VHH binders against o26223. Designs and how they scored, part 124

Target 1, 191 residues: o26223
Amino acid sequence: MKLLWTSQHIKVTVHIDGKVSKMDVLEAIKTRRSIRKYQDREVPEELIDKILDAAMCGPSAVDERPWHFIVVRNREMLEKIPEVHPYGAMVKDAPVAIIVCCDSSLEKIPGFWVQDCSIASQNILLAAHSLGLGAVWTGVYPLEDRVEGIRRLFSIPEHVIPFSVIPLGYPAENPGTRDLFDPDRIHLEKW

## First folded at step 6 (VHH)

Design v66 (framework vhh_lunsekimig_d3)
Fold by ESMFold2-Fast, scan of step 6:
Structure v66 (fold): chain B 191 residues (1-191), chain A 123 residues (1-123)
Amino acid sequence: as target 1 above (191 residues)
Amino acid sequence: EVQLVESGGGVVQPGGSLRLSCAASGFTFRSYALYWYRQAAGIERELIASITRGGYTNYVDSVKGRFTISRDNSENTMYLQMNSLRAEDTGLYYCATGFKYSPLWTSKDYDYWGQGTLVTVSS
């Protein structure tokens, strides 16, 4: 049990094993938006654990599962991320960020770790959304200055590649939904 | 200092065999995936074969069944056994470690590169 402040209640109770969202999979996929503004509220550890569990459930090339995750809650460290990631300004305002990394020593097939870490990153975004949180994928790899900057900040070994930085929190914006279906991109039986 | 040194290249007739070696020093060899690249004149370097720290191997289609990559962690050496060589196998063969995915396949894609060893298949 964790007690939190909200705009609607003086305090709210979040059960450690509770489900926050009733969104189905298709709804989650269609309504997820990049969220860059966060409430000044702590994200409970059990929600982070659920998000990371979902991240690790993605398919992986030859089941290599090369991902490692750094969970950053320290305000000083979050404030340093924008210094090495120009498009990561929102990270300093987030209560927590997840850095998705690839351990190249776990790689069984060259180059597929990018797909593996992309799948893990997307699962983080979808899981966060389904749990009532907002998040955004900020790109690190393949931009070498960002890779080296993040590596330096978090003491990441040379054989480990930082792939993405995903700040997350309770959303302080609602950008609405998008209608993106384009039938001209669907080909039947062949190109 | 970190070094990767290729050897074993030479001139061979079509259908012949060569064994390339890549001797490594200055880093924890057993902890890294290792790669063989081929550079032909006027063509971008291409990944020919790979081996992970766990011994899993992968090959480009043109060499499957003909080439075998292996590693000896006790000797800090990687090998490429090349059988049934063809004229199109001619090129400079490079070993590399610390693979970085890039569409450009430049030296910046890797933590460490060798200088290359020349393989010529002709009669």
Scores: ipSAE 0.000, ipTM 0.127, lowest interface PAE 19.0, mean pLDDT 81

Design v67 (framework vhh_lunsekimig_d3)
Fold by ESMFold2-Fast, scan of step 6:
Structure v67 (fold): chain B 191 residues (1-191), chain A 123 residues (1-123)
Amino acid sequence: as target 1 above (191 residues)
Amino acid sequence: EVQLVESGGGVVQPGGSLRLSCAASGFTFRSYALYWYRQAAGIERELIASITRGGYTNYVDSVKGRFTISRDNSENTMYLQMNSLRAEDTGLYYCAAYPKTLGFYSKEPFDYWGQGTLVTVSS
């Protein structure tokens, strides 16, 4: 194999009491898990601001940065999300959710907004994890019923497309890590 | 062609520490999950600790917090740092390698085993 991997002994040094994380980027990527159970604790605005800053730092096609974000803390609104998103039941139990949207008026090249918003969504998950929070990506686009349901619920204009709903909170579950490295999926020089 | 060689075993008093090494050759070390097994008197061989290709570790409850498994892919070597040793930790320690990660309750389908190294914890 042409790929050379250095030794790894993953040591998570996240301070659960809200102190600054010392988690490396690679560690954050490898240890992030989908979290669907949350503590009954508010997430400080400072952490949401850091997460959204990270979301906006992703690359986008022709630097179009078409993303907009809706931050939902209102309990009544969070409780309505499962009505329009069948697999979003956990959202009602989260203290906050971020809806990732594409503003098509900012789009410079057609179609690449899906990749742009996927990158923003993943950055939200990684940033949340690095800050001691848990999150999960619940899919909206390309499912038309979910897109229109979320649009209706949050008064999203026709030129804006809701892409994902990401509930966040302090985790109330600890799924272990998994070994996902599969050398059978790596082909050297040809298929 | 494949070889796993354990070292670092010996006699130690209760509460002491030992560091075991497993040097590997003849296979693509970085692509393998690595395991430490223990064979104690009156007990069948049991999985003590594992480290995945990605560096994630797992331990049997009896050694959790006392033992640390690690790997050095550049040196093709795996280690087991054993602290706060107890009499029940006495046994033959074997390293093993498998191209996929196994659960602690899986049978031993390993391609490669070492010869074992003896650890004796006694007063």
Scores: ipSAE 0.000, ipTM 0.097, lowest interface PAE 20.5, mean pLDDT 82

Design v68 (framework vhh_lunsekimig_d3)
Fold by ESMFold2-Fast, scan of step 6:
Structure v68 (fold): chain B 191 residues (1-191), chain A 123 residues (1-123)
Amino acid sequence: as target 1 above (191 residues)
Amino acid sequence: EVQLVESGGGVVQPGGSLRLSCAASGFTFRSYALYWYRQAAGIERELIASITRGGYTNYVDSVKGRFTISRDNSENTMYLQMNSLRAEDTGLYYCAKSIYGWKTPLSEQYDYWGQGTLVTVSS
């Protein structure tokens, strides 16, 4: 094993049979892709803990931090998600899923919990990617049938709103990289 | 009527180069994002390269640094310059235009596809 550090410890390279185990923040953001195909391989609890720690580090409106998380590993429960979420078919094949929820009793500014939970969801995707996992954000809110279906399935209280379902696993696909920089969307000084 | 016509495929030795062309007609070429896909025997068709209306490019990791996508709006033609070709680059190459202009569909839902051009890399 060899450790190689960049000038600011931004990137740590660990060589185990040539394997690169770390990436910096910009690389993680630019190379993260939605992953919907997973290996039949369990995700260690330690990695889930790291992902959830990262999720809770997101900014929130007036520091309201309204997020709660449900970690689902039970195969029977994962198999029931597609019954209440039409575009969640891949969840049944994932070893684990995280349900991002918002506790409305923690809301300080009406409506901003949507942005708060979006930030938490994106942090889950980035953290998973940085740890060698793949994930995808499947939408729940604001679709009433999905919100109520997920609430019923996981015994979620009425004051808590399920926001997203994020299946995670070791990736079984590689969709490649994306170069999305578009200077036509950047306006100097005015529109 | 929308038409996409690929050309430039052929047989080449490993390490060689080919330039593919996609001639377009029947739509406002400059207004659409354009794509190159590859279909190998027994493998799902995969996106190899894309170019947006603004000329910004995207590549799959396996071809990045070897392939270059470009467009010529005055000629209504898109190109794929392929350098340092490998045996695994063998396949049918298709050009496609986005059904939503710059937006790439989540699934295989493209407005129009060409007939494809065969690239064979062999020793």
Scores: ipSAE 0.000, ipTM 0.067, lowest interface PAE 23.0, mean pLDDT 82

Design v69 (framework vhh_lunsekimig_d3)
Fold by ESMFold2-Fast, scan of step 6:
Structure v69 (fold): chain B 191 residues (1-191), chain A 123 residues (1-123)
Amino acid sequence: as target 1 above (191 residues)
Amino acid sequence: EVQLVESGGGVVQPGGSLRLSCAASGFTFRSYALYWYRQAAGIERELIASITRGGYTNYVDSVKGRFTISRDNSENTMYLQMNSLRAEDTGLYYCAAHFYKSGLPTYSDKDYWGQGTLVTVSS
């Protein structure tokens, strides 16, 4: 196989038969849990590519799609994240993390990049779960200390805003499922 | 001279409470994120609680609901209120301050640490 560094660089030559199954969308949504403990196993590049493809498929306000992603596998860099992100202690133990960023130069409608990057972040979590991985969303924006800490650590330009850090790996915990349906939060025809 | 001085450690019975203090001098306290680490015998130092410059807090799961970190920028002091103490909370508690100046990717020379204060929970 021959790969070119382009915006459509998706490598699909690794197929992990028997390790991933088709999960319907409702099952994926209902059974996804935040996973903070990971096996000492690498995540294949092809799975990361599939996850990022899914991240970019979310709806975006006026189709601005302002998201950019940094894939971090370097152990020394992962170990530094908790120093600038106090809620990111688990990141140092993950085999890989994805930093979701907004390129503000791509913004067409002021402020909607937050929704766009939230959608991308959730798609990463769902895609990871559907592929047999575990992940957790750790918040960066709107906390200015974390935004600037992550920016400095990863050499992120001034016009790009780090939004979330999502460590992921093969899960080393199984927290079970949650029954979250609450009919008191549903109002018919009016409040 | 930069200084972090912990106080408030001691011996308590299970179920008891202690309040640790970390008094800071020699740097701009309000500009730093602040941390409590715990080191038990034979294991590596672990982060148990943190508070950002903006006052946002985080805790390791084993202390959530029992420990409360806070900061008083006017007094240059950070606190750890420890309630419902358990034998496994025994250890040396360190306060730390981290400040990240411009320049990537080095951060090690901007870290400040206290000397530690011992907490023993036993009957």
Scores: ipSAE 0.000, ipTM 0.082, lowest interface PAE 21.5, mean pLDDT 82

Design v7 (framework vhh_7aqx_2)
Fold by ESMFold2-Fast, scan of step 6:
Structure v7 (fold): chain B 191 residues (1-191), chain A 125 residues (1-125)
Amino acid sequence: as target 1 above (191 residues)
Amino acid sequence: QVQLQESGGGLVQAGGSLRLSCTTSGRTFSKYAFSWFRQAPGEEREFVGAISWSGGRTDYADSVKGRFTISRDNAKNTFYLQMNSLKTEDTAVYYCAAEVYKGWLYTSPSDYDYWGQGTQVTVSS
């Protein structure tokens, strides 16, 4: 007899209303999806703290750790983000957003702050997913109009560069699975 | 579509060694994770060992760890189970199985879409 494949043996555990279960790191990475629809539910500050702790744990060039974060919960401010970010329409519907910033005064190696802030942004997405939340990375840098728009909106100093805006909340959508592994992109020993 | 065919089964004495081979119809051989399962008379199919697409990761059932080794040869579209220090309780029909590698190894029969026909291994005392 042919045995059919099932996903029951992959190391994924789900967030149940009010409860959280373990999720294997690889499964968290593989099952994370961009979430743009959110429930009308407050995200507790302790979950935001856990997400920001994870964001700051990423590797950083010469350990410069140039990241700063703005946590936005104010509805009027969230509603203004789409005015300066054309693809940020979903932000107005999120209960909270995190703006990832680079403090250029902390930069030790020119240009590597982009990689540092990318790592922090991805850690926010993964941490949110592991905690039963949904999030999406909306790009700010290197688009100068978005950078300046966000800077003005949130009174960000000239030496600080807004990098990404990440709305997050409890998901109100459940997108399907993805199968992205492509061994043709992997070369053994040489190209 | 991938087809699998086992070979190398037979009768062997306890303490002996045997190497099973699984040959695939495989232009896409490198994209698959492979496993060996076995089924003793009157029992359900159980996991034996698994190998990732690159051979860089392997996993084994506790009952065979240290005695069995899984390997693959991508140039030959073949993967193997080297069985050493065989015991009478290793007697079973051995099946090879394949599934597209998605970043982890599978240990349940239900995780696999492609199966061989099985090869009998009998270990005498």
Scores: ipSAE 0.000, ipTM 0.170, lowest interface PAE 17.9, mean pLDDT 84

Design v70 (framework vhh_lunsekimig_d3)
Fold by ESMFold2-Fast, scan of step 6:
Structure v70 (fold): chain B 191 residues (1-191), chain A 123 residues (1-123)
Amino acid sequence: as target 1 above (191 residues)
Amino acid sequence: EVQLVESGGGVVQPGGSLRLSCAASGFTFRSYALYWYRQAAGIERELIASITRGGYTNYVDSVKGRFTISRDNSENTMYLQMNSLRAEDTGLYYCATLKGYPFSWKTESFDYWGQGTLVTVSS
């Protein structure tokens, strides 16, 4: 059921380039920031579907594609996530969160599901950004307390491993720019 | 120069309908999110509805299900279809936009405003 949007006088600080829907891939990668403050606005189901389509397009070790996704919109459930995830306080204020999971029964190469789920998580962040949303990756695996807490909270089977919790929403902050290029980390021809 | 020109306001009885238009010029309309604000006597200007560049819409609780915001990028025009009007809907309706996102929903965060169009709902 849709939540009614009620925010009219809140202080919202966000910045987006004028070409969000026409953002090329390099621009999306360079301008994506972790967003932890969200507007009191619903995220349409169509946008979530587009994000999940993008999540599943990443490369996967021997094409094992072990991901499953839980979409959480229920406010009561979102409010419980910080109880089992110490760095997930912002999730309670998000209109929606995606939990990226690994179905271990789909694993073909031991251990590579972590890379597969990392790629899916990053694609969620980039897709959200390209669609004018903000998101942040909050880590679950390999921290056993968080894995078990999230599993219990969402009735996740023992053969399924919760990997990350990614809250999403229309951004209510603009953290600014980063200059991350470091030439000292690039070695030509040899170390 | 950026201009926003509203039209379509008027006097209507409770339960009636009005369609507001906001004609835009001086910027790449397709690239901007667009907003309708309402100012009632003695009340701060409040955001009523918004539409993103992709066509996704949001409404305040008091108008949801009664008002519909839309845009026509080929005509550089935004609309607000107002149905089932109530006395509480009376006010000046403003079209607004800015490049990027507002730092607040207060009027100071918006670069471009229309002149306002008056809607009066009375018997």
Scores: ipSAE 0.000, ipTM 0.106, lowest interface PAE 18.8, mean pLDDT 83

Design v71 (framework vhh_lunsekimig_d3)
Fold by ESMFold2-Fast, scan of step 6:
Structure v71 (fold): chain B 191 residues (1-191), chain A 123 residues (1-123)
Amino acid sequence: as target 1 above (191 residues)
Amino acid sequence: EVQLVESGGGVVQPGGSLRLSCAASGFTFRSYALYWYRQAAGIERELIASITRGGYTNYVDSVKGRFTISRDNSENTMYLQMNSLRAEDTGLYYCAAQKWSPYIGTKDLYDYWGQGTLVTVSS
């Protein structure tokens, strides 16, 4: 008899161009790796929609939800990102990138927008991984030269802060596993 | 002015082929998901094929394997290649466009519709 999955063994099943991928939440978190090499293959719009829906589901300080997203598929624009972001060389080879932004006019508590946009960025990485895609978070904020470079390149208003650039696509590399559990960082009942 | 215009309809024998085109004017295709609908006499308009901004396609079971939807953003045109045509494929074919926006508006609301092009399969 085949075992049916219960709520305690939740699996995420994704159909991509007729292919099926399964991954539970803990597996997604533990196996997500930064991917910087992509296949020459378009990412379906429905997958970008799912990723952005997941990004907006993150908790935010006093429900301020200050995030905005720019989806970039234009090859010319993607090729210009490395000119303003030294660690963004891989972006020009990705079929799509998402720029996570903060609309500072929506900020209710000073400084918490950084946490809000970090949560959105991580959700993009996890959602992409669960859907069979690879992605990498390239940092923009708090580096002023990168913030202003990205702002000018994408005509972002002064009150909006570009936070991260996340290229994504079908992975063309498979990095090995990582052993990151460190019990010395866990303290029982007191430091 | 913004509009979608279908062309390529006509009369064809069973087993034949037709290629429909849907040309956009007044807006840029790049930000739009595109759809083909079909309406036969006495039947509700049905979605038969779709193509997203990124080229991902979907088909209703009755046309899957026989019809192919494609897009050319540089020409602002979408196509429907129809092969192995059957009598039940007879109808008015409409194209529709919806701007992709998970932030504003609903994904079920179409921004633009064409006027329709007639396809008749008979012998």
Scores: ipSAE 0.000, ipTM 0.095, lowest interface PAE 19.3, mean pLDDT 82

Design v72 (framework vhh_lunsekimig_d3)
Fold by ESMFold2-Fast, scan of step 6:
Structure v72 (fold): chain B 191 residues (1-191), chain A 123 residues (1-123)
Amino acid sequence: as target 1 above (191 residues)
Amino acid sequence: EVQLVESGGGVVQPGGSLRLSCAASGFTFRSYALYWYRQAAGIERELIASITRGGYTNYVDSVKGRFTISRDNSENTMYLQMNSLRAEDTGLYYCARGTFYPKLSYSSEFDLWGQGTLVTVSS
C-alpha cells in the first residue's frame, strides 16, 4: 500500500456506457452521477481496495481519521438494508456496498467526524466513478432510526456510528451529466 | 456549430428605442451566464449588461434604468431592450457567453462571441 499524493501524476480511466475514456480530476468530479442501477457483475476485490485507499486519503480534523468501513457482499445482508433504510431500495440489487462508520473512540475534536466521514464518502463516490463503477450515497446519520437499524443489522458496536451506505457496481444506467455552475453563489471580496 | 448571432441593430434618433437579440446554438443555453458588450470606435470593449443562469442582472451605471437585459431559455435567445437612447450609446454591440466574471475561465474557447450588431444614435 503506497499513497503518494501528487495531482500532476494522476491518470484516470473510466468506463462510460461501455466506452473507455481517460478523464482528469476536474472531469471526474463534474461527470460523476448517482447510479442506482447495476449490472449483474461482480466487482473485483482489487477495485474495492483502491476505493477504500482513496477514502482514507481525505483530510481529517486534527488528523483524527475516525473512519471505519464495512464491505458487504452477502446478498442476504444487502437484501435486508431496505428494511431499515427506506431510500436504500437499490442496495439489494448492488453486487457490493460500503458502510462508512465513525469510531467515536478515535474522535479528537467533537463533531468534526461528520465532515471527516462526508469527505470519505465523497472520495468513495469519486474513486468508484474513476474506476468505471457507479455508486450512490444513501444517508444514515443523523437519522436515528436508520443509525440504529444499520447498527443492529451489521453488529456495529455502540461506540461506532454508521454514517452512510454506498452501494456500487458496474453501471446499468447512464443519466446525462449536469451543468451546476452558478455564479450567483460566488461573492467577490464580501457578501 | 457553437454560435452566437446578434440582430436588431440599426439607426435611431436620440430618445428612441431598439431591442437587440442574441440567438444561441450548439450549446446548452440555460447553463451559461450571458453578456452584452459595447465597443465604440477606437475604444476597448466594455461590459454593458449581464444576466446569470439564475436570471440575476447587472448593468453599468450609464445604462441602468434605460436598458433591460433578459433571456428566454425556451428560445435560446438573450435580449437587450434599449430605451431613451443617447448619442454616446452608439457602437458595436456584442453578445458573449461565459461566467458572470468572464476572466474566470480555464480556456480561451470559453469566451464565445457573436459577430456584433451596429447601433447608431444620431440626428
Scores: ipSAE 0.000, ipTM 0.080, lowest interface PAE 20.8, mean pLDDT 82

Design v73 (framework vhh_vobarilizumab_d1)
Fold by ESMFold2-Fast, scan of step 6:
Structure v73 (fold): chain B 191 residues (1-191), chain A 123 residues (1-123)
Amino acid sequence: as target 1 above (191 residues)
Amino acid sequence: EVQLVESGGGLVQPGGSLRLSCAASGFTFSRYAMAWYRQAPGKGRELVAGIYSGGRTSYADSVKGRFTISRDNAKNTLYLQMNSLRPEDTAVYYCAADLYPGFKYTSESGDYWGQGTLVTVSS
């Protein structure tokens, strides 16, 4: 038995049916799609922990890392999210959702928390995809009604800003492939 | 066959401590959330403490700060450390596993229960 393995040789590949095999980083980025239909299956807590670990590994301005996360599994709470987020109807059908928040008391450079929380949100989407799950980013900030609705629903303090709501589950849909590369958006050495 | 076997119950004086154990077999213990329930004389069965597969815990308000739930996935064993015991903690304590992967938050039914272990807190 060979016990000497290095993590740098591990690659993960995901099948759309929720089975995991091997996937390179570029493949994960290129094949991730927004998933809004979920199987009637619970997501193990270990997978949520791995996803949140990935979220916290994002680069952050002056290493401020202002993110906090609320994990919502309670069906009654998930069903209330669409009431304060009109385009979040799919959240009520998800087994779990993650609310990405900014603790403004941790902010070192004003305004960069939006980028920090965007990076955390994207890492959640990529990590979920790499683990055989589907997810979608539903926007909260900067829409004041949604920010205050989510704040009230989850008892979020005034110094904490809800940024995004990300429902997750095993995918029950397979959106078609997209070809998004546009060379006209690339300018060499000047505009 | 799925089995849950509780142990560690007994008679203890108020202020005393007991540690309950639940030995699990016949399923992949580490994958599933586990819980302790109790049923006191003349009362319904109530959730005491829960522990998720990743280690997150929850407690009934009546036991917060006094009881600690833990798990050892290598030994397939669930524990409940009970400190500062009170006469109202007297009950049969049940280990429970919910092995159904869907709709848990819409159902009160557990899939598997142990036979229970009696805890009596009395002078």
Scores: ipSAE 0.000, ipTM 0.091, lowest interface PAE 22.1, mean pLDDT 81

Design v74 (framework vhh_vobarilizumab_d1)
Fold by ESMFold2-Fast, scan of step 6:
Structure v74 (fold): chain B 191 residues (1-191), chain A 123 residues (1-123)
Amino acid sequence: as target 1 above (191 residues)
Amino acid sequence: EVQLVESGGGLVQPGGSLRLSCAASGFTFSRYAMAWYRQAPGKGRELVAGIYSGGRTSYADSVKGRFTISRDNAKNTLYLQMNSLRPEDTAVYYCATKFYGSWLPTDSEYDYWGQGTLVTVSS
């Protein structure tokens, strides 16, 4: 054999092309569902980085951009989340979770960080969906017991507020899409 | 530079125990799955045990109940505790990091294999 190498498709390891999704924006929004059952399969670090890049692209009040993120892959830590978050039982079965946090020292207008972190959380859900993953938003703020429980588990400083915990993974369920359009909620020119 | 350095191999009698270690550097160890493979004389490489970044483990049927895989993320070290060793366990043992492309990974899905450490089980 004269030629040892042939032009072949490079196998994927950590690097992903991100081009597997062919959904337009409206399709992604309309077909995204909360996913609470995950395959026992690792999520590549590069996919998490793409999701977090998308999270930081949201609009922010007076451009304060107060968000910080904790990426949790440690099984022991994931198993402790349901102890402080009653509706977070699915987190223990996820390969990874993202905790969305607000650094209050970056807040310029009181209270708007909630909207900023909500936008970041939704962008995480949409980005995950577009990349073939499933995720669900589990609420932390404004429930004081959950905020303090998550703070203690992850050594979060007092000036930082945990906002949401978003487990994600390759989906092990496939719920259908919903038709939620309600024209009775649309008022023209006035209430 | 990604580096995996195995140690702990040696000669042991049947029924004995050995602990293998793999020191990892050059990547964020805590974020990646790790695995132990072995290659016996005249055979191909086989997956022995895997441990996911989150701590979940998997084992080949031939070693279940005898071997335990574990990791210490603070020390960037992977371990394989081998108990009740048999002559059939004689092989070079390799440390590998695993980057998932599919749920049923083959040898081709592991990257950054180490140099290996020889385990000989003989009386």
Scores: ipSAE 0.000, ipTM 0.101, lowest interface PAE 20.4, mean pLDDT 82

Design v75 (framework vhh_vobarilizumab_d1)
Fold by ESMFold2-Fast, scan of step 6:
Structure v75 (fold): chain B 191 residues (1-191), chain A 123 residues (1-123)
Amino acid sequence: as target 1 above (191 residues)
Amino acid sequence: EVQLVESGGGLVQPGGSLRLSCAASGFTFSRYAMAWYRQAPGKGRELVAGIYSGGRTSYADSVKGRFTISRDNAKNTLYLQMNSLRPEDTAVYYCAAGIYKPSFWTESDQDYWGQGTLVTVSS
């Protein structure tokens, strides 16, 4: 018997020959946790496509949608990420990672691409969670050494800025729930 | 604008071969799953073969071992190699492109459709 704690936060509905994970939106937001341990199991490409569809549905400044995505499945490439990203050690153990990038040629409002790519990154995390996967956002921008390291490793052109590296897979851990609600951070009418 | 243009259809004898091509433009071909559907006279449209963005393929039972689906992302082209053709393979063949679909193929999973190319298998 092996206890993986993988089913406690995920509701699954089975239809035809496939599976559909169904969560209330608030439940998905509240139960999403950073997952850094993955099963030795590949993520189907159709799930990656659903996740990237969700990522592209985020709002962006003046609808600039500057995001591009690199999907990395190659084991050798995943193993090289920790060499340029000190906090990305778990990436080498993931079956797949998504690199969220900004194509600066698509930028209409200077500086807002950071918010746009943050929204895309968060949507990846939420979509992955809703589909029974685990993921973690590892920061790249604005750390200059990580930006240039990732750019060099994946042959990213100068007009494109790597923003985050998100490893994902079927979770092999359940860190439990968090109560993060802090009423002292809510001010009524004025500060 | 998005276009899917099929070619390679025609009249062929039973036991013969044809290769269909679908030239895609106006979208990022490499990111899409591609499929061949067919519609025989008086029948509904049915899946023949599919190929996912990552290269995994799926075939209808009626064509397994006879047809081969492939793609060339550099040329934005989808292919269907049809061998050992039978009169029952007579149909209009449609190229289709889809993103964001469940683990099974349906007409409603497809975002874009070509106009079709006629394949007639007859003596």
Scores: ipSAE 0.000, ipTM 0.129, lowest interface PAE 19.6, mean pLDDT 84

